# Designs tried in a protein design chat: VH-VL binders against G-type lectin S-receptor-like serine/threonine-protein kinase SD3-1 (SD31). Part 31

Target 1, 127 residues: G-type lectin S-receptor-like serine/threonine-protein kinase SD3-1 (SD31), of Arabidopsis thaliana (Mouse-ear cress) (p93756r25to151)
Amino acid sequence: EIQLGSKLVVGENTLWVSNNGDFALGFFNPPGLLNRFSIGIWFNSNSIPYDQRKVVWVAGAGVVVSDNSSYFELTRNGELVLFDSLLGVPVWNSKTNRFSVSSALLRDDGNLVLLKDREEIVWQSFG
Short names: E, the ipSAE of ESMFold2; O, the ipSAE of OpenDDE; V2, 0.75 times the mean of E and O plus 0.25 times the DockQ between their complexes.

## First folded at step 19 (VH-VL; framework fv_gevokizumab)

Design zj6 (from zh5 with heavy chain S30T; at its last look DockQ between E and O 0.87; V2 from the best seeds 0.82)
Fold by OpenDDE, look of step 19:
Structure zj6 (fold): chain C 127 residues (1-127), chain A 124 residues (1-124), chain B 107 residues (1-107)
Amino acid sequence: as target 1 above (127 residues)
Amino acid sequence: QVQLQESGPGLVKPSQTLSLTCSFSGFSLTTSGYYVGWIRQPSGKGLEWLAHIYYSGITNYNPSLKSRLTISKDTSKNQVSLKITSVTAADTAVYFCARVRYDWFRGYTAMDVWGQGTLVTVSS
Amino acid sequence: DIQMTQSTSSLSASVGDRVTITCRASQSISNYLSWYQQKPGKAVKLLIYDASNLETGVPSRFSGSGSGTDYTLTISSLQQEDFATYFCQQYNNYPLTFGQGTKLEIK
């Protein structure tokens, strides 16, 4: 479970991983884009090189950031925010600040969900 | 050991199409993690990046030459090809192919292995 | 396009010298810079990538530094085999662009 205030930073190469390990969420470089990074979810199979793993979701339908300091955060207000540190602006937002989000979870089916009261799904990457 | 070797016609007439081939060994474009690209160098001048191709087939071109460039790959032969249409004397150069490392988390990194280059002269 | 400028096109030095080659980008390239060595009749050799990372197999006398728009290749103690032309290259933006080169010649 992902706590409010949690962050992924481009330069840190950190991931959020589902409980069963089958899916991971993190920054990656879409091939062909020169040193620009997307935040997405992919099938996390150790038998497949990272750049061959199937990406099943990308925040903002292809939104990218630059700079190693850029980050993806579950804010204290319960929003997923992709922030471009070079531009100094958020470039994507789940717009869930009114849903009383208490945590996030990358489920074993690859669905990233935002939870109210740690159980009610108020937002999800699927759909 | 990774090796790349360029081959070309040596001499091309103006307005014709220049075809170059990069044959490589020690790695495969069926394997992720690499681009193969073309760079050229006119005599006594600097290097100019032309194009590169990723294992998946994604291509990038120098915008100044994009309309005349076509890069392609034949993974079964471990070859990358470059075509330059409507050549002029300005296209006279040594043409290099090079491998570029790619990392999922870092992206494009560097041209880590180069061919020795092949001279192409455009002349009537 | 990002222009890469090596202020010195030719540099004379002696074996044992500390040599510095500079490269300036027309805009910030966020350390996405590589240095290459070119010798006649030989394949271009990668020396430094990401501004300061030494390529495997490259002697430790080579080093890279810099940030933003200004970068430097340093050879701490020049060896005979180091006389060559050196190029910087940015990979922050397409198109990829190179400096014009700095030829290091024996004094």
Scores: ipSAE 0.849, ipTM 0.925, lowest interface PAE 0.5, mean pLDDT 96
Fold by ESMFold2, look of step 19:
Structure zj6 (fold): chain C 127 residues (1-127), chain A 124 residues (1-124), chain B 107 residues (1-107)
Amino acid sequence: as target 1 above (127 residues)
Amino acid sequence: QVQLQESGPGLVKPSQTLSLTCSFSGFSLTTSGYYVGWIRQPSGKGLEWLAHIYYSGITNYNPSLKSRLTISKDTSKNQVSLKITSVTAADTAVYFCARVRYDWFRGYTAMDVWGQGTLVTVSS
Amino acid sequence: DIQMTQSTSSLSASVGDRVTITCRASQSISNYLSWYQQKPGKAVKLLIYDASNLETGVPSRFSGSGSGTDYTLTISSLQQEDFATYFCQQYNNYPLTFGQGTKLEIK
């Protein structure tokens, strides 16, 4: 379970992983782009190279940030925010600051969900 | 052992199409995180990047030459080809192919293995 | 286009010298920079990637440094086999561009 204030940073190679390990969320470089990174959810298998794994969701339908300590954060206000540190602005957010989000979960079906009271889904990546 | 080798016509007449082939071994463009690219060097001058291609078919071209360039791959033969149309004396150069590392998390990185180059002369 | 400038085209040195070669980008390239060695009759060789990472199999006397627009290749104690032409290359933006080269010659 992903707590308020958790963040992923370009270059740190940290991931949010589903409980059964089948899905991971993190930064990746879309092939053909230079110094540009998306947040995505992909099928997570140790036997398949990352660039051949199926990406099932990308934040903002493929918005990108630069490698300047850009980050993806579940803010203390309950928003998912993708922030480009070079530009100094967010490039995407979940618009959930008024949903009383308490945490997030990457489910075993690959759906990233935001939870109220750790149980009620108030936002989801696939919806 | 990773190896790349360029093959080309040696001499080409102006206005013709130049065709180059990069044959490689020790890696594959079917399951590996690599690009293969083309670079040229006119005699006594600097290096100029031309194009590269990823295993998925994604390509990028130098904008200054894009209208004349086509890069393609034949994965069954471990080959990448480059065509340059309407050549002139300015296209006389040594042509190199190179492997480029791609990493899912870090992105495009350096040209880690180069061929020895093949000279192409465009002669009137 | 990002221009890469190696203002010194030729540099004379002796075996055992410490040598620095500089490369300047026309805009910040965020350490997306590599260094190459070119000798006549030999394939071009990667030395340094991501500004400061030594490529596997390259002698430890080579090192890279710099940030933003200014980058340096250093050879701490020059060997006979190090006399060659050295190029920097950026991969922050398309088109990929190279410096003009610095030829390191025996003094």
Scores: ipSAE 0.758, ipTM 0.868, lowest interface PAE 0.6, mean pLDDT 90
ESMFold2 (binder alone), look of step 19: mean pLDDT 91; pTM 0.936

## First folded at step 20 (VH-VL; framework fv_gevokizumab)

Design zk1 (from zh5 with heavy chain H52Y; at its last look DockQ between E and O 0.04; V2 from the best seeds 0.00; counts 0 for: pae O 13.4 > 2, placed apart)
Fold by OpenDDE, look of step 20:
Structure zk1 (fold): chain C 127 residues (1-127), chain A 124 residues (1-124), chain B 107 residues (1-107)
Amino acid sequence: as target 1 above (127 residues)
Amino acid sequence: QVQLQESGPGLVKPSQTLSLTCSFSGFSLSTSGYYVGWIRQPSGKGLEWLAYIYYSGITNYNPSLKSRLTISKDTSKNQVSLKITSVTAADTAVYFCARVRYDWFRGYTAMDVWGQGTLVTVSS
Amino acid sequence: DIQMTQSTSSLSASVGDRVTITCRASQSISNYLSWYQQKPGKAVKLLIYDASNLETGVPSRFSGSGSGTDYTLTISSLQQEDFATYFCQQYNNYPLTFGQGTKLEIK
């Protein structure tokens, strides 16, 4: 599970990985872009070049951020937030602050879920 | 009753390829819900996960050993095989296969049934 | 990788004793923790899964507890057949990792 307050930062090469390792969530360069990043989920295999990995979900359907320490966070209030540090604004939000989210989980099928009381799914990426 | 049983060469020379087979019964890798995996234990040491294979053919490897590991299955024979290339003395261990419960929502869970293990010694 | 630490490598006890074995994770594993029993020449046996769920067929004298990073396996009244090595294992993060083991020996 992913704890409240967890953060991925552009440039730090950190990932959230499913329990079986088959899927990873992190920043990537959308096709044709080298200096902009999206946050997404892809099939995680070392045998596949990073830029050729199939992305199965992208936050905000194409939203991009700069590489200036932008980040993706599961906030203490239980929201997933994509923040562009260069612009100084959030560019995407799951809007789940009212669902009493206690944690997140990247499932082995690639679905990112937000959980209440560590059990109830209150939001999911594939939903 | 679910059962798993390992078989191996017992002795392998350095730089050779170690081949192991896990024969199981009481369940099938043609349906979802389980992985079959390999775990090893050097003498007097802890357990190390090596690899799993799912019914769909999806494989997972210990990142530290991935380049040397190949796990495969023969569903018709209820067998899972593991190959380890370029073995060294560090690969001397008891090798176990186990059934791993799997859920797409939660991922890997418990290894609920194990084989008794087979000792493999790497020596010149 | 998540490191699983069993601070006690060996423990001596007598039949009838209450025994507690501890396991600590280097980070929170959200109760995705299993306990196993290992005896020489026998298949490893699953005792507890999800930190506190007793596996089917396991005697009720075994129990698991804990949360976050700290977990415990308890044997309420040790029996002769319980002398073995016990391992914890996390499945919260890839790769799956095990504790070093705690060998429970007869006093």
Scores: ipSAE 0.000, ipTM 0.608, lowest interface PAE 13.4, mean pLDDT 90
Fold by ESMFold2, look of step 20:
Structure zk1 (fold): chain C 127 residues (1-127), chain A 124 residues (1-124), chain B 107 residues (1-107)
Amino acid sequence: as target 1 above (127 residues)
Amino acid sequence: QVQLQESGPGLVKPSQTLSLTCSFSGFSLSTSGYYVGWIRQPSGKGLEWLAYIYYSGITNYNPSLKSRLTISKDTSKNQVSLKITSVTAADTAVYFCARVRYDWFRGYTAMDVWGQGTLVTVSS
Amino acid sequence: DIQMTQSTSSLSASVGDRVTITCRASQSISNYLSWYQQKPGKAVKLLIYDASNLETGVPSRFSGSGSGTDYTLTISSLQQEDFATYFCQQYNNYPLTFGQGTKLEIK
């Protein structure tokens, strides 16, 4: 499970991974863009190049941030936030601060979910 | 061993279309991780980026020249072509092709291998 | 467009010297900066990418540093084969742009 306060940062090459390892969530550079990064979920196969892996979800339908230590965070108030550190503003959030989120989980089907009481789904990426 | 080689007409008349071909070996544009692009250098002057193309067909053009440029690829022949329409004396330069390295997490990182260049002179 | 300025167009130096070449961007480029070496009749060579990363096969006497708008290329002990023209290039924004070059000449 992904705990409140967990953060991914552009350029640190870290991922959130499903329990069985089949899906990964992280920053990637959409080809053809300079200094622009999206958060996505893709099939996590070491046998194929990253840009050929199937991307099953992108936050905000492909909204981007710059490489100025921009980040994706599950905040202490239970929101997923994509923050552009150059602009100093969030560019997308899950709008879940009122849902009593306790954690997130990247499921083995590739669905990112936010949980109340570590069990009740109150938000999902596929919704 | 990665190699790129430019070929072009050498001499072209004003108002004509300039066509250039970059032939390469040691990598493929059917393989992710690379773009191929074009850069030019007028005699005694700096380098000017023109365009590049990714294996997926994504293209980018220098916006100051975009209306006159077309980049295309023939993946089976390991070739990338550039056309520049309506040329003038200002288009006289050495033309280079180069491979551009792309990383999924970091993006564009460098023009890591260049051809030796081919001179094109625009003169009546 | 991001203008790249190399304030020195020509430097004279001797074999064994330490040489620095500077490059300034018209706005911050977040270390999206490469350095190239150009010799007449030869293919351009990549030396440094991401401001400070040495390209594979480039001698360790080359190094890059800087941040924001100000970047430098250093050659710690100049060799005969290092007399060439050096260009910086930014890849933070389109269009991709180069500095005008610094020619390193025999003193």
Scores: ipSAE 0.722, ipTM 0.859, lowest interface PAE 0.7, mean pLDDT 90
ESMFold2 (binder alone), look of step 20: mean pLDDT 90; pTM 0.928

Design zk2 (from zh5 with heavy chain G37S; at its last look DockQ between E and O 0.79; V2 from the best seeds 0.77)
Fold by OpenDDE, look of step 20:
Structure zk2 (fold): chain C 127 residues (1-127), chain A 124 residues (1-124), chain B 107 residues (1-107)
Amino acid sequence: as target 1 above (127 residues)
Amino acid sequence: QVQLQESGPGLVKPSQTLSLTCSFSGFSLSTSGYYVSWIRQPSGKGLEWLAHIYYSGITNYNPSLKSRLTISKDTSKNQVSLKITSVTAADTAVYFCARVRYDWFRGYTAMDVWGQGTLVTVSS
Amino acid sequence: DIQMTQSTSSLSASVGDRVTITCRASQSISNYLSWYQQKPGKAVKLLIYDASNLETGVPSRFSGSGSGTDYTLTISSLQQEDFATYFCQQYNNYPLTFGQGTKLEIK
């Protein structure tokens, strides 16, 4: 379970991983985009190189951020925000601040869900 | 040991198509982690990046020449090819191919191994 | 396009000298800068990547520094084999672009 205030930062190579380990969420550099980074979910198979792993979701239909400590955060008000530190602006937002999000969970099926009262799904990456 | 070697026609007439081949060893474009790029250098001048190709088939081109460039790969032969159409004297240069490192978390980095280059002269 | 400018096209130095070559980008390239060495009849050699990382196998007398738009390649004590042309290259934006080169010659 991902707590409010949790953050992934470009360059730190940290990941949010499903409980069974089958899926991971994190920043990656899509080939052909130089030093631009997307935030996405991929099938986490150790037998396959990262850039050959199946990506099942990308935030904002493939929006990218620069380096410079850009980040992806589950904010205290319950929104997923992709922030470009170079531009100084958010470039993607789940717009879930009014859903009383209490946490997030990367499910074992690869679906990232935002939860109300740690139980009710109020937003999901697949939907 | 990683090696790249360019081959070309040496001489091409104006308006014709220039075909270049980069043969490499010590790595494969069937696996992740590398681009192969083409770079050229006119005599006494600087380097100009032309294009590159990734194992997945993703390509990028210099916009100034994109309409005339086609980069392709033959993974089974460990070769990358470059075609330049409608050549002129301005395309006379030494043409290099180079390997570029790529990382899923880092992205495109440096051209860490280069070929020796092959001279191509465009002349009537 | 990002223009890469090496202020010195030619530089004369002696063995043992400390040599600095500068490279300026027309806009910030966020340390996505590499340095290359070119000698006639030999393959271009990567020296530095990401502005300051020494490529494996490159002598420690080579170093890179800089940020934003301004970068430098330093050879702390020039050796005979270091006389060559040096190029900077940015990979922050397409198209990838190179400096015009700095030829390091024997004084």
Scores: ipSAE 0.885, ipTM 0.936, lowest interface PAE 0.5, mean pLDDT 96
Fold by ESMFold2, look of step 21:
Structure zk2 (fold): chain C 127 residues (1-127), chain A 124 residues (1-124), chain B 107 residues (1-107)
Amino acid sequence: as target 1 above (127 residues)
Amino acid sequence: QVQLQESGPGLVKPSQTLSLTCSFSGFSLSTSGYYVSWIRQPSGKGLEWLAHIYYSGITNYNPSLKSRLTISKDTSKNQVSLKITSVTAADTAVYFCARVRYDWFRGYTAMDVWGQGTLVTVSS
Amino acid sequence: DIQMTQSTSSLSASVGDRVTITCRASQSISNYLSWYQQKPGKAVKLLIYDASNLETGVPSRFSGSGSGTDYTLTISSLQQEDFATYFCQQYNNYPLTFGQGTKLEIK
């Protein structure tokens, strides 16, 4: 379970992983782009090279940030925020600051959810 | 050992299509991790990037030449081809192919292995 | 397009010298820069990637440094085999572009 204040940073290669390990959330470079990184969820099989793994979701329909310590954060206000540190601005957010989010969970079906009281889904990556 | 080798016609007439082949060994474009890139160097001049192709078929072209360039791959033969249409004397150069590392988390890095180059002269 | 400028077209030095070759980008390239060595009759050789990372198999006398728009390749103690032309290349933006080269002549 992902706590408020948790952050992923381009270049640090850290991931949020579902409980059974089947899905991972992290930064990746979409092939064909230079110095551009998306945040996404992919099926996480150690027998398959990363760029052959199926991507099931990307934040902001593929919005990208630069490699300048840009980050993806679950803020203490309960928002998911994708921040481009080169530009100094957020480029995407979940718009959940009023939903009383207590945590996030990357579920074993690949759905990233924001939870109220660690139980009630108040936002989800799927639809 | 990773090796790349360019082959081409040596001599081509103006207005014709130049076809080049990069044959490589020690890695594959049937799996992830690499682009193959084409670069040229006219005599006494600097290097000019032309195009590259990823194993998935994603391509990028130098915009100054894009209308005349086609890059393609034959994964079963470990080959990448480049075609340049409507050639002129300005296309006379040594043509190189190179491997480029791609990493899911880092992206494109650098041209880590180059071929020896092949000279193509555009002349009547 | 990002123009890469190597202000010195040729440079003469003696074996044992410390040599620095400079490359300037027309805009910031965030360390997406590589250095190459070109010798007649040989394949181009990657020396440095990501501005400062030494490629495997390259002698440790080679190093790269810089940030933003200004980058350098340093050879700490020049050897006879280091006579070559050296190119920088940026991969921050398309099109990928190279410096025009610095020819290192050992005197």
Scores: ipSAE 0.796, ipTM 0.874, lowest interface PAE 0.6, mean pLDDT 91
ESMFold2, look of step 20: ipSAE 0.749; ipTM 0.868
ESMFold2 (binder alone), look of step 20: mean pLDDT 91; pTM 0.937
ESMFold2 (binder alone), look of step 21: mean pLDDT 91; pTM 0.939
OpenDDE, look of step 21: ipSAE 0.729; ipTM 0.911

Design zk3 (from zh5 with light chain S34N; at its last look DockQ between E and O 0.05; V2 from the best seeds 0.00; counts 0 for: pae O 13.2 > 2, placed apart)
Fold by ESMFold2, look of step 20:
Structure zk3 (fold): chain C 127 residues (1-127), chain A 124 residues (1-124), chain B 107 residues (1-107)
Amino acid sequence: as target 1 above (127 residues)
Amino acid sequence: QVQLQESGPGLVKPSQTLSLTCSFSGFSLSTSGYYVGWIRQPSGKGLEWLAHIYYSGITNYNPSLKSRLTISKDTSKNQVSLKITSVTAADTAVYFCARVRYDWFRGYTAMDVWGQGTLVTVSS
Amino acid sequence: DIQMTQSTSSLSASVGDRVTITCRASQSISNYLNWYQQKPGKAVKLLIYDASNLETGVPSRFSGSGSGTDYTLTISSLQQEDFATYFCQQYNNYPLTFGQGTKLEIK
């Protein structure tokens, strides 16, 4: 379970992984772009190369950040925020600061959900 | 054993279209992991990147020549082609194709295998 | 476009010498920098990627360093087969751009 204040940073190459390991959420470089990174969810299979793994969701319909210090954070206020550290601005957020989010979970079906009271889904990546 | 080889016309007249083919072996563009790109070198000058293409058909072009360039692939033949329209003497160069390494997390990295190059002269 | 400048177009050296070749970018390129070796009649060869990583099969006498806008290729003890032209190349932004090359010649 992903706690408030957790973040992923482009240059750290870290992932949020579902409990059974079938899905990962992280930064990747969309093919055709240089030094630009999207945050997305994909199948987490060791038997195929990363860029062949099916991407099931990308934040902001493929919005990108431009720096290795850029990050994706579940803020203390319960928002998912994609922040471009080079530009110094958020480029996408979940708009959930008023939903009383207590945590997030990348589910074993690949759906990233924001939870109230660790149980009630108040936002989800599958729209 | 990765190899790339360029083929082209040798001599092209001004205003015509230059067509180049890169034939490669030891890897394919049927799956991810690589681009194939084109680079040229005019006599006594530096290298100029022209374009590259990914297995999915995603292409990128040097903006200074973009209106004149077309890159395409034939995955079944392990070939990538480049066309340059309306050529002038400034297009006289040795033309190289190269494999470009791509990493999911880092992105584009390096032109890790090159062909030997083929000379194209634009002259009347 | 990011301009890559190699201030020395030709450099003379002897076998056994320590040689440095410099490359300057017109803006910061965050170590997105490769070095290539070109010899007449042979395919261009990747030596160093990401400013400092030695490509597999390249002799350890080659090394790369630098950051921001300033990068160097070093050959610690020059061998006969190292006489060639060396290019830097950035991949921070499109278009991909190369330095004009530094030709390393036998003195």
Scores: ipSAE 0.626, ipTM 0.823, lowest interface PAE 1.0, mean pLDDT 90
Fold by OpenDDE, look of step 20:
Structure zk3 (fold): chain C 127 residues (1-127), chain A 124 residues (1-124), chain B 107 residues (1-107)
Amino acid sequence: as target 1 above (127 residues)
Amino acid sequence: QVQLQESGPGLVKPSQTLSLTCSFSGFSLSTSGYYVGWIRQPSGKGLEWLAHIYYSGITNYNPSLKSRLTISKDTSKNQVSLKITSVTAADTAVYFCARVRYDWFRGYTAMDVWGQGTLVTVSS
Amino acid sequence: DIQMTQSTSSLSASVGDRVTITCRASQSISNYLNWYQQKPGKAVKLLIYDASNLETGVPSRFSGSGSGTDYTLTISSLQQEDFATYFCQQYNNYPLTFGQGTKLEIK
């Protein structure tokens, strides 16, 4: 499970990975863009080169952030937030602060879920 | 009732392409939580996973055979196809297709329904 | 790749016996382990998923246990229809891999 307060930062090459390793969530460069990053989920196979891995979900329908230590966070209020550090503003938010989110989980099928009481799904990326 | 059935040529010559089809019923490959995979078994030997295709169209292949494998789906026909190029005698086996079930809460993945398999012999 | 080893390729037993089949992974697979039954001319059957969960419709005499790298399939009281080949399979990492199988034969 992903705990509240967890953060991914551009340039740190950190990922959130499903339990069976099939999927990963992290920053990637959208096709045709350099020095711009989106947050997405892709099939995490060692047999597929990183740049050829199919993205199955993108936060905010493909919003991008700069490489200036921008980050993606599961806030303590239970929201997923994509923050552009260069601009100093959030560019995407799951808007889930009302759902009493206790944790997140990247499922083995690539679905990112936000959980209440570590069990009830209150938000999901594929929804 | 969920059912899967394999169909193939039975006999293929070396260097040719083997084409297999899995026809299924009782579920849709457009539904999250299911996908279809191929497994083969040479006579008297164990099982080897080949590939599978997710409802989303994402594919995964056994790295040892990836360069020769292509898996695809036709959701409207409830069919999954597998192609194996440049076959040799080593590709002689019973080929199975199976439904793979995913659990949303636990994340387990199991091949819960199998076809009976189709024998493919590679011979000159 | 994760290698799955079933140290016993064949096992002889009698009806009513308690039978144990073992499976070892080359690395920890975190209970991502399934057990299957194969009979000639029949479709492979899922018995146990996630190491210890009994698949719907499978008799209660079947059970699974284990953790880390070592797992066990147990048949508490062997029935005539249980003579078959049994396979373990891991889904912790790709490629998915199977044990070599254990053939359970009548003594």
Scores: ipSAE 0.000, ipTM 0.623, lowest interface PAE 13.2, mean pLDDT 90
ESMFold2 (binder alone), look of step 20: mean pLDDT 90; pTM 0.935

